VHH binders against Tryptophan synthase alpha chain (trpA). Designs and how they scored, part 31

Target 1, 293 residues: Tryptophan synthase alpha chain (trpA), of Haloarcula marismortui (q5v140)
Amino acid sequence: MGLERAFADEPAFVPYLAAGDPNYEASLEYVEALARGGADVIELGLPFSEPIAEGKTIQNAIVRSLEAGMTPDRFFQFVEDLDVDVPLVCMTYYNLIYQYGEGDSESRSDSENASGETASQGPRPFVEKAAAVGIEGLVVPDLPGEEAGPLRTACDEFDLDLVFIVAPTTKGDRLERMLEQVSGYVYVQARLGVTGAREDVDDATEDSLARLSDWDVPKAVGFGIKTGAHAERIVSAGADGIIVGSALVDIVAEGHENGDSTDAVADRLEAKARELKEGALRGAAERPQPERT
Short names: E, the ipSAE of ESMFold2; O, the ipSAE of OpenDDE; V2, 0.75 times the mean of E and O plus 0.25 times the DockQ between their complexes.

## First folded at step 14 (VHH; framework vhh_7b2m_4)

Design f01 (from c03 with M34V N61R; at its last look DockQ between E and O 0.65; V2 from the best seeds 0.63)
Fold by OpenDDE, look of step 14:
Structure f01 (fold): chain B 293 residues (1-293), chain A 120 residues (1-120)
Amino acid sequence: as target 1 above (293 residues)
Amino acid sequence: EVQLVESGGGLVQAGGSLRLSCAASGFTFSDAHVGWYRQAPGKQRVVVAVITSGGSTKYSRSVKGRFTISRDNAKNTVYLQMNSLKPEDTAVYYCARTYYGDYFTLYDYWGQGTQVTVSS
């Protein structure tokens, strides 16, 4: 059973961390702390070399990870070294996925196809390795639905889910093309209203979910969620799960800046995870129970 | 319908300059972030520069100091001024509308691209 199983009984909490931030050993502890705190799916960021488009906090996390020596190969080792019973999802950009197989082709001397062009193996080598180390899904924010065919094919071959991100502006044929390829769950990106008021959050969440109402796939909402109360509101509005990144990355960043011990930061992450999960559960309890007709 | 149309590509000698344009339509341009990407032969698309709705700019290491991204909201256009071009800058250049997620950048619309070729 794929990542959908994480959404079957109760709202899922999906935390994100950059793998290897601020270093390999501490990052392992931090991911494990999230699992202990109640994570249902953990999204691990594979850092890329030029994160210029991301927010400052995420950029700094990626830079720290890279400086600490994170690579695709080390990322896969990281996944193997994790002691968690929670399904893992890799989040990275498509260039890293596509290029991963090009490095291995130098070692496989034997399939010199006659034209000397090392035919790019596409995304398949990355997906194969990801599956082998226990990754169950991928999130690729820069891959258009129209170009996702090769990756979808590879994911199908190795039984990985392909999680798509739906923006508030994603509509019509584009939305349909994405949803036809999605498996596991859909990342519903919602915009916080300008006021940040509860009503604005609720309306935005409801509107976003309404666009997806005809699709039988779990809807996990990311809104820059920071508190259990925020999680409660989102789930109460109908979300099948919550996705949280920046709030957790900030905890890691603050610990690093202050020189806090790994244990202290891990404890904070676990506590935050618990808060967020409990918020999600409260939100579920507030939903009108379908009248058992 | 959201559209992004790139223009201004061509053949240029090393050390030369080009100015690319990305004309946007079908959305409130002033509220959008836009990025330039490039795809070299046999390679995947990589980020070159981004500009926020507020006008903040960022550049990849390889183009920093040589390229400048700018926007004209009255014309719904983003520009990429490319100076001191190198053969390594040869690629198809794409513009994309971007959204900032919680911990990632989403690119939801892409142009068709414009070819830039820098000869040695």
Scores: ipSAE 0.558, ipTM 0.776, lowest interface PAE 0.8, mean pLDDT 89
Fold by ESMFold2, look of step 14:
Structure f01 (fold): chain B 293 residues (1-293), chain A 120 residues (1-120)
Amino acid sequence: as target 1 above (293 residues)
Amino acid sequence: EVQLVESGGGLVQAGGSLRLSCAASGFTFSDAHVGWYRQAPGKQRVVVAVITSGGSTKYSRSVKGRFTISRDNAKNTVYLQMNSLKPEDTAVYYCARTYYGDYFTLYDYWGQGTQVTVSS
């Protein structure tokens, strides 16, 4: 039983941070603080070059990490250096995964690299390395289900889960193809764009969960969750877990901008993690338990 | 049904120009971010240029100064004006509709792509 185990006994709290933000050593402490605060799974962003398509908060986090020297190989070392006992999931984009096996050459120009090219092994070298360092799953936001076969095959070989993102526009054959490839959990983005008031988040969550009721995979809701009260409402509405990224990345960003010590930022991350996890637990306590014979 | 249809690709000499179009239908175009991505032979898709719903633009380092992305919300179309083309620009060019996720870019739909070949 892979990442599903994190959702089995209580609602899961799944924080995200960009690995290496604002630097390698501080980031280790921040991830460990999230584990102390009650994380059940931690999603680690593997920074990629040219994050020009990202929203500002995440773009800035990726840039800080890259400027501090993060690379795919340093990311794998970072995972080995972490002292946490919760499952780790890597979030990155397919180009980075695919080209890792070409001798980590995606940063070189095609002209300069032409004479040294070897046959691509696709995503397998990345997945093998990720498994070797203890990564238990991948989130690859730009990979549609119909193109996921090679990655699914590699993940099956090395026993990694492959998590997909479902949005309101994910329907029909696209949804079915995606769910044929998913394992671990489904990232439910209940709304497109900026999440509004608390009640709006609850309604969108219920609608999204109803759409997915025919699939027996844990449903973790992400986007717009910033407080324990938000977490409480989302889980009360039926989510199996909550995924929180930008609220935590903002804490890291503000600490860096203010020159706060690593310990002070780690304490704030632990406290926010605790607030979110406790909110999720309250939400679960509000749900009726199925009556069984 | 959501559709993204790329057009305007073809064979062009180095130093030449092409204009790509991405016609969108089946959704509220003005709310979406849209980008151009390309896949060179034997590689995977990488970002070329993006334009937000609000009209802000960003470019990859390899094309900045040579390519211009623009959008016409009345026609539900995104354009990529490609000038000073180089053989290294040879790729299938894809249009993608995106939205911000909490900590990622949600790639909601991809077009089928249009081939651009730049001969030396």
Scores: ipSAE 0.686, ipTM 0.863, lowest interface PAE 1.5, mean pLDDT 87
ESMFold2 (binder alone), look of step 14: mean pLDDT 83; pTM 0.846

Design f02 (from c04 with M34V N61R; at its last look DockQ between E and O 0.80; V2 from the best seeds 0.00; counts 0 for: unsure alone 62.7 < 65)
Fold by ESMFold2, look of step 14:
Structure f02 (fold): chain B 293 residues (1-293), chain A 120 residues (1-120)
Amino acid sequence: as target 1 above (293 residues)
Amino acid sequence: EVQLVESGGGLVQAGGSLRLSCAASGSTFSDNHVGWYRQAPGKQRVVVAVITSGGDTKYSRSVKGRFTISRDNAKNTVYLQMNSLKPEDTAVYYCARTYYGDYFTLYDYWGQGTQVTVSS
């Protein structure tokens, strides 16, 4: 049973951090603090070059990590160095996954296609390495479901889950093609935009979950969740879990800007994780139970 | 149904210029970010330029100073002006409608692509 096991008995809390932000050693402590605080799955962002499409908070986190020396190979070492017992998921973009194995092409000429042309091994080298270090799933926001076949094949070979993001505009044939490739859980972006009418989160969450009801994959909702009260409302509305990123990345960024010690920032991350997990648990306790007749 | 349609591709000599257009139907760009991406033969799709809903622009290092992204919300269209073209710019160019997720860029819709070929 893959990542869906994290959703089996209670709502899952799924935090995200950019790996290596603000540096390698501090980031290890921050991820471990999230696990102590009650994380059920941890998504680790693998920093990538040219994050020009990202919003400011995430772009700055990626830049801090890259300037401190993070690379894909150091990311895999980072995963090996973590002392956590919860599943780890790598979040990154498909170009980085595909390009990982292109070093030393002379030793890899056996990847030729039927015409004798030398070809990349595709995503397989990345997925093989991710599995070897203990990554249990991938989140790849820019990969359309209809183009995910090579990655799905590699993930199946190495027993990794492949997690996709569903938005309100992801529907019809596009939704079906995406869900043909999904395993582990699905990230539900229940509304468009990162600001605005947060008071309507329950309705947007319920609407999103209703249109996904034909698929049995766990539904983890991400909405700019910042507090236990946010988590409580989302789970009460029916979500199987919550995904929290920018609120945690902001704690790291503020600690770095203020010159706070690693221990102080880790304590704040652990406390915030506990608040969020307890909020999710309260939300689940509020859901109606089947009537005993 | 939402569709993104790229146009303006073609064959051009090195040093030349092209203007690509990305027109949306069934929805509007005005609240979205838009990116241009390209996929060269044998390579994966990579970012070229992005423009936010507020009009801020960013460019990959390989095209900065040569390409300009712009938007015309009244026409529901985003443009990529490509100047000083090089053979290495040869690729299929895609536009994507995006918005910020909590900690990622959400790629909601992709166009079908337009071929740009730059001859030496």
Scores: ipSAE 0.662, ipTM 0.834, lowest interface PAE 1.3, mean pLDDT 86
Fold by OpenDDE, look of step 14:
Structure f02 (fold): chain B 293 residues (1-293), chain A 120 residues (1-120)
Amino acid sequence: as target 1 above (293 residues)
Amino acid sequence: EVQLVESGGGLVQAGGSLRLSCAASGSTFSDNHVGWYRQAPGKQRVVVAVITSGGDTKYSRSVKGRFTISRDNAKNTVYLQMNSLKPEDTAVYYCARTYYGDYFTLYDYWGQGTQVTVSS
């Protein structure tokens, strides 16, 4: 059973952290703390070399991870070193996925296809390795649905889910193309209303979910959720799960800046995870129970 | 439907200059970040420069000091001024409309690309 299992009984909490931020050992503890706090799926960011398109907080996290020596190979080792019973999802950009196989082709001297062009193996080598170390899904934010074919094929071969992100602007044929390829769950990115008012959050969530109503896939919503109260509202509005990144990355960043101990930061992460999960559960309890006809 | 159209590419000698344009139709860039990306032969797309909705600019290390990204909201166009071009800058250049997610950049629209070739 794929990542859908995480959404079967109760709303899922899906936290994100950059792997290896601020260092390898601390990051392991932080991910494990999220699991202890009630994470149902953990999304791990594989850092890329030039995160100039990212927000400052995430950019800094990526930079710290890279400076600490994170690489694709070290990322896979990181996954193997984790002591968690929660399904893991890798989030990274497509260039890293695609390039991973090019490095291994130098070691496989023997399949010199006659034309000397090391045929790019595409995304398959990365997906194979990800599956081998226990990753169950991928999120690739920069991959259009129209170009996702090779990755989808590789994911199918190795039984990985391919989680797609649906933007507020994603509509029509583009949305359909994405949803035809999605497995596990869909990341529903919603815009927080300018006022941040409860009504705005509820409306935005409902509108976003309404676009996906005809698709039988779990809908996990990300709005820059920071509190249990926020989580409660989103789940009450009909979300099958919540995705939280920046609030958790900020905890790591603050700990690093202040020189806090790994244990202290881990405790904060666990507490925040618990808060968010409990919020999600409260939201579920507020949903009108379908009248058992 | 939003469409992005790149223009201004071509053949140029090393040390030369080009100005690329990305024109949006169907929607405005005013509330979005816009990035220039390039894809060299046999390589994947990489970010070159980004301009935020607020007008902040960021550059990759390889183009910093040589390229300038700018925007004209009245024309719904983003530009990439490329100076001191090198053969290594040869690629198809794409523009993308983006915005920040919670912890990642979302890409909603891409242009078809414009070829830039820098001869030695």
Scores: ipSAE 0.575, ipTM 0.789, lowest interface PAE 0.9, mean pLDDT 89
ESMFold2 (binder alone), look of step 14: mean pLDDT 79; pTM 0.814

Design f03 (from e05 with A32N H109Y; at its last look DockQ between E and O 0.74; V2 from the best seeds 0.65)
Fold by ESMFold2, look of step 14:
Structure f03 (fold): chain B 293 residues (1-293), chain A 120 residues (1-120)
Amino acid sequence: as target 1 above (293 residues)
Amino acid sequence: EVQLVESGGGLVQAGGSLRLSCAASGFTFSDNHVGWYRQAPGKQRVVVAVITSGGSTKYSRSVKGRFTISRDNAKNTVYLQMNSLKPEDTAVYYCARTYYGDYFTLYDYWGQGTQVTVSS
């Protein structure tokens, strides 16, 4: 079926959390709370070393998870330990995906490269393992379409979706090439430099969706959604779903900094998830109906 | 048309220095985060140093204290001063334009790279 099924009947709510933030056990409860709150797909961040290019909120989330012991193998166990029945998507960066194959003895090739070293299997061992534990898609923000071939081949082999991110700077033939190869859904970042909600959220969403109107893949918008009202406006503007990350990561971070119990933070995540999903549903009720001709 | 053009690479002995430049065109340079990345033989690109639109800098552990990233917004250029070079710094060095997404960093343009080779 693929990830597009999550968008079939209602606008989808797609939350993100960094897996293992602030620690393994709490994070399981937090992700499960998002599912109880109405998530249709959950994006899990696989922490990577040296998140120096990230914004502060995400840098801190990654560091908390890494300091609590998260690794790629623990991430795969984390996915297996989750008690959710919605599709799971892994978000990480390409070097980590590629490096996993170099460290997995069962996946090493017998062939050697021209320099006498054993040839890397590239991203395939990671994708194979991700599929085996039940991950249904990948988001890899640093991998441009021109370089995505090996990962896309592996994803096709193991029946994983490869979700592409489209931003206002993704134009012309580059945009068309990406959209011809997309599967699952498209992550639409409607504006550059997201720092929270802006007064023109529904206009930016409408403009972004108009650019994509010739493509029938589900379009999920993510650019600083924090409230049900934001979700409502974005879906009313035509989005097939909403993607929310930093607002939820902030709840985890604030709970950790304040010393709140895991249950209290999970309750807040569930309540925020419900607010967002209900906002998306309200937005769908406001969409213009096609005129009869 | 967005362009990122790296220059300043070359062959240098261990312990030496190089200064890389990344000339940017086709976009409003001062609004973007920019960074240097490198790809060693047989490996994938990894982050070396980043500089935000506001001028804040961060460095990978392998280069901290040896490399300095800077930017000149008037010239649309990012620099990487590389001191105390080691053979393991041998790589193709790439300049990248980035934007913050909601919970990730978008890498939407990469330069073609400049080769740095450090001999022992």
Scores: ipSAE 0.624, ipTM 0.835, lowest interface PAE 1.7, mean pLDDT 86
Fold by OpenDDE, look of step 14:
Structure f03 (fold): chain B 293 residues (1-293), chain A 120 residues (1-120)
Amino acid sequence: as target 1 above (293 residues)
Amino acid sequence: EVQLVESGGGLVQAGGSLRLSCAASGFTFSDNHVGWYRQAPGKQRVVVAVITSGGSTKYSRSVKGRFTISRDNAKNTVYLQMNSLKPEDTAVYYCARTYYGDYFTLYDYWGQGTQVTVSS
């Protein structure tokens, strides 16, 4: 069973961390702490060299990871070195996925197809390696649904899920194209109203989920969730899971800036994970139980 | 329907300048972030520059100091002024609508692109 299994019994908590932030060893401990804290799926960021579009906190995390020596190969090793029983998802941009196969073409000298164009093997080599090390899904934020064909095909070949991100404005044919290709779960991005008021969060969540009501896929919502109370509201509004990144990355960043021990930061991450998961569970309990007809 | 239409591409000599435009329609332009991407032959699309709805700008390392992204909300247009062009800047340039996620940037709409060729 794919990533969908993580949503079967209770709302799923899906944390994100940048792999290798602030270094390889500490990052392992941090990911494991999230698992201990109640993560149902862990999203691992494979850092890319030009994170100019990301927020400052995420940029800094990526920079730290890169400076610490994170590469695609080290990322795969990182996944193998993790001691967790939680499904892992790789989050990265399509360029890294596509480029990974170009490096291996030097070793496969033998299939010189006559036209000197090193046929870009596409995303397949990355997906194959990801599957081999135990990754169960991919999130690729810069891949349009219209261009996702090659990646979807590779994911199908190696039994990986392809998680799509649905923006608040994604509608009509575009939404349908994404949802036709999605597997595992859908990342529902919601805009937190400017007021952060409960009503605004609830309405935004409900509206976002309503667009997806006809699709039988788990809906995991990400809104910059920071607290168990936020998680509770989102799940109460009908989300099948919560996705949290910045709040956790901030904990890592703060620890790094303060020179805190790895153990101290790990403890904070575990505690935050527990808070978020418990919030999600409270939200589920608030849902009207379908009348057992 | 959301549309992004790029223009202003062409052939230019090394050291020359081009100004790209992207006309947006079908959404509230002023409330959205937009960016420029480029795709060189045989490579994938990479980010060049982004501008937030608030007017904050960011650039890739390779174009920093040479390119300038700007926007005119009254015209629903984003621009990319490219100066001191190099052969390495040869690519199809795309504009995209962007959303800031919790820890990532989502690109949901792309234009058809405009070809920029810089000759040595």
Scores: ipSAE 0.602, ipTM 0.802, lowest interface PAE 0.8, mean pLDDT 90
ESMFold2 (binder alone), look of step 14: mean pLDDT 83; pTM 0.851

Design f04 (from e05 with F27L A32N H109Y; at its last look DockQ between E and O 0.75; V2 from the best seeds 0.00; counts 0 for: unsure alone 63.5 < 65)
Fold by ESMFold2, look of step 14:
Structure f04 (fold): chain B 293 residues (1-293), chain A 120 residues (1-120)
Amino acid sequence: as target 1 above (293 residues)
Amino acid sequence: EVQLVESGGGLVQAGGSLRLSCAASGLTFSDNHVGWYRQAPGKQRVVVAVITSGGSTKYSRSVKGRFTISRDNAKNTVYLQMNSLKPEDTAVYYCARTYYGDYFTLYDYWGQGTQVTVSS
């Protein structure tokens, strides 16, 4: 059973970190700390070159990892070096997935077109490698559902889930096309921009979940969640799980800037993870019969 | 209906210039970020330049100093001025409306693309 199993019995806590931030060895410890703290699925960001479209916090995290030597091949080794028992999901952008396959095609003369150019093998080599090292799903934020066919095909071949992001502007036929391609869970971003107060978060979450009520895929809500109280409110509003990234990336960044030891930062990550997971569990307990049971 | 339409592409000699535009209908650029991306033959889209809602700009290393992104909110249009063009700039150029997600870029609309071909 795929990633949906993580949502079956209780609300899932899905943390994100950029893999290799601030360096390979520290990042292994940080991801393992999130697992100890109660993660049910961990999203690992595969750093990509030129993160100029991202916000500053995420740009800096990606730059730290790249400067410490992270590459797609090192990312796959990083996944193999992790000692965790929860599903791992890779988050990155489609050009990196596709470019990995281009490296595999450089020696194939039978793939050349009439002009002598070597054709790419597409996303399959990346997906095959991801599956081989134990990745169970992909999140590809820049890939619309109508363009996802090649990636969906590769993911089906190697038994990976493909997770999509639903935003307030994802509706009508676009939403339906996206949900035809999604598996594992759907990332729900209930509001654009910076999330607001607890009251606003609950209202936006309820509206977003109502839009998706016709689909049975687990709905994991991700936006501006920083505390157990936020997690509690989101799950009490009906979410099947919570996704938290920037709050954890901030802990890594602040520890690095302050010169804190790896152990100290790992302890803070574990404690924050526990706070978030316990908040999600409290939110579920506020309902007589969770919708996912 | 929400639509982004790129225009201004064409054939140009190396060293030349082009100005691309991205016109929006059914949406307003002033409250969001806009990026220019390009897709060379056999490749996938990669970022070229970004302009934030506040007007801050960032450029990929391959185009910094040669390309300039700008916006005219009154015309609901974003531009890419491309100077000192090289054959490796040959690609289909796309614009996209984006927002920040929690730890990713949220892409809500892409344009149809406009071809730029730079002869050596």
Scores: ipSAE 0.711, ipTM 0.864, lowest interface PAE 1.2, mean pLDDT 87
Fold by OpenDDE, look of step 14:
Structure f04 (fold): chain B 293 residues (1-293), chain A 120 residues (1-120)
Amino acid sequence: as target 1 above (293 residues)
Amino acid sequence: EVQLVESGGGLVQAGGSLRLSCAASGLTFSDNHVGWYRQAPGKQRVVVAVITSGGSTKYSRSVKGRFTISRDNAKNTVYLQMNSLKPEDTAVYYCARTYYGDYFTLYDYWGQGTQVTVSS
């Protein structure tokens, strides 16, 4: 059973961290702390070399990870070194996925196709390796649904889920093309209203979920959730799960800046994870129970 | 319907300059983040420059100091001024609207691209 299993019984909590931030050993502890705190799926960021389009907090996390020596190969080792019983999802950009196989082709001397062009193996080598180390899904934010065919095919071959991100602006044919290819769950991105008022969050969540009502796939919502109260509101509004990144990355960043011990930061992450999960569960309890007719 | 249309590409000698344009319809650039991307032969698309809705600019290491991204709000157009061009800058250049997620950038609208070829 794929990543859908994480959404079957109760709302899922899906945390994100950049793998290897601020270093390899500390990052392992931080991911494990999230699992202990109640994560149902953990999204691990594979850092890329030029995160200029990212927010400052995420840029800094990526830079720290890269400076600490994170690479695709080290990322896969990182996954193998993790001691968690929670399904793992890799989040990265498509260029890293696509390029991963080009490096291995230098070592496989024998399939010199006659034209000397090392035929780019596409995304398949990355997906194969990801599956081999125990990754169960991918999130690729820069891959359009229209171009996702090769990756979807590779994911199917190795039984990985392909999680798509639906923005508030994603509509019509584009939305349909994405949802036709999605497996595991859909990342529903919503804008928190400018006021951050409860009503605005509820309305935004409901509107976003309404667009997806005809699709039988778990809907995990990300709004820059920071607190259990936020989680409660989102789940109460009908979300099948919550996705949280920046709030957790900020904890890591603050610990690094202050020179806090790995244990101290891990404890904070675990506590935050618990808060968020408990919020999600409270939200579920607030849903009108379908009248058992 | 949102449309992005790139223009201004062409053949140029090393050391030369080009100015690319991205004209938008259906969205307002001043309210959005916009990026230039390029795709070299046999490679994937990579970010070149970004301009935020607030007007802040960012550049990849390879083009920093040579390229400038700018926006004309009246024309609803984003530009990429490319100076001191190198053969390594040869690519199809795309503009994209970006959306900042919680911890990632989503690219939801792309242009068709414009070819830039820099000869040695």
Scores: ipSAE 0.587, ipTM 0.796, lowest interface PAE 0.8, mean pLDDT 89
ESMFold2 (binder alone), look of step 14: mean pLDDT 80; pTM 0.819

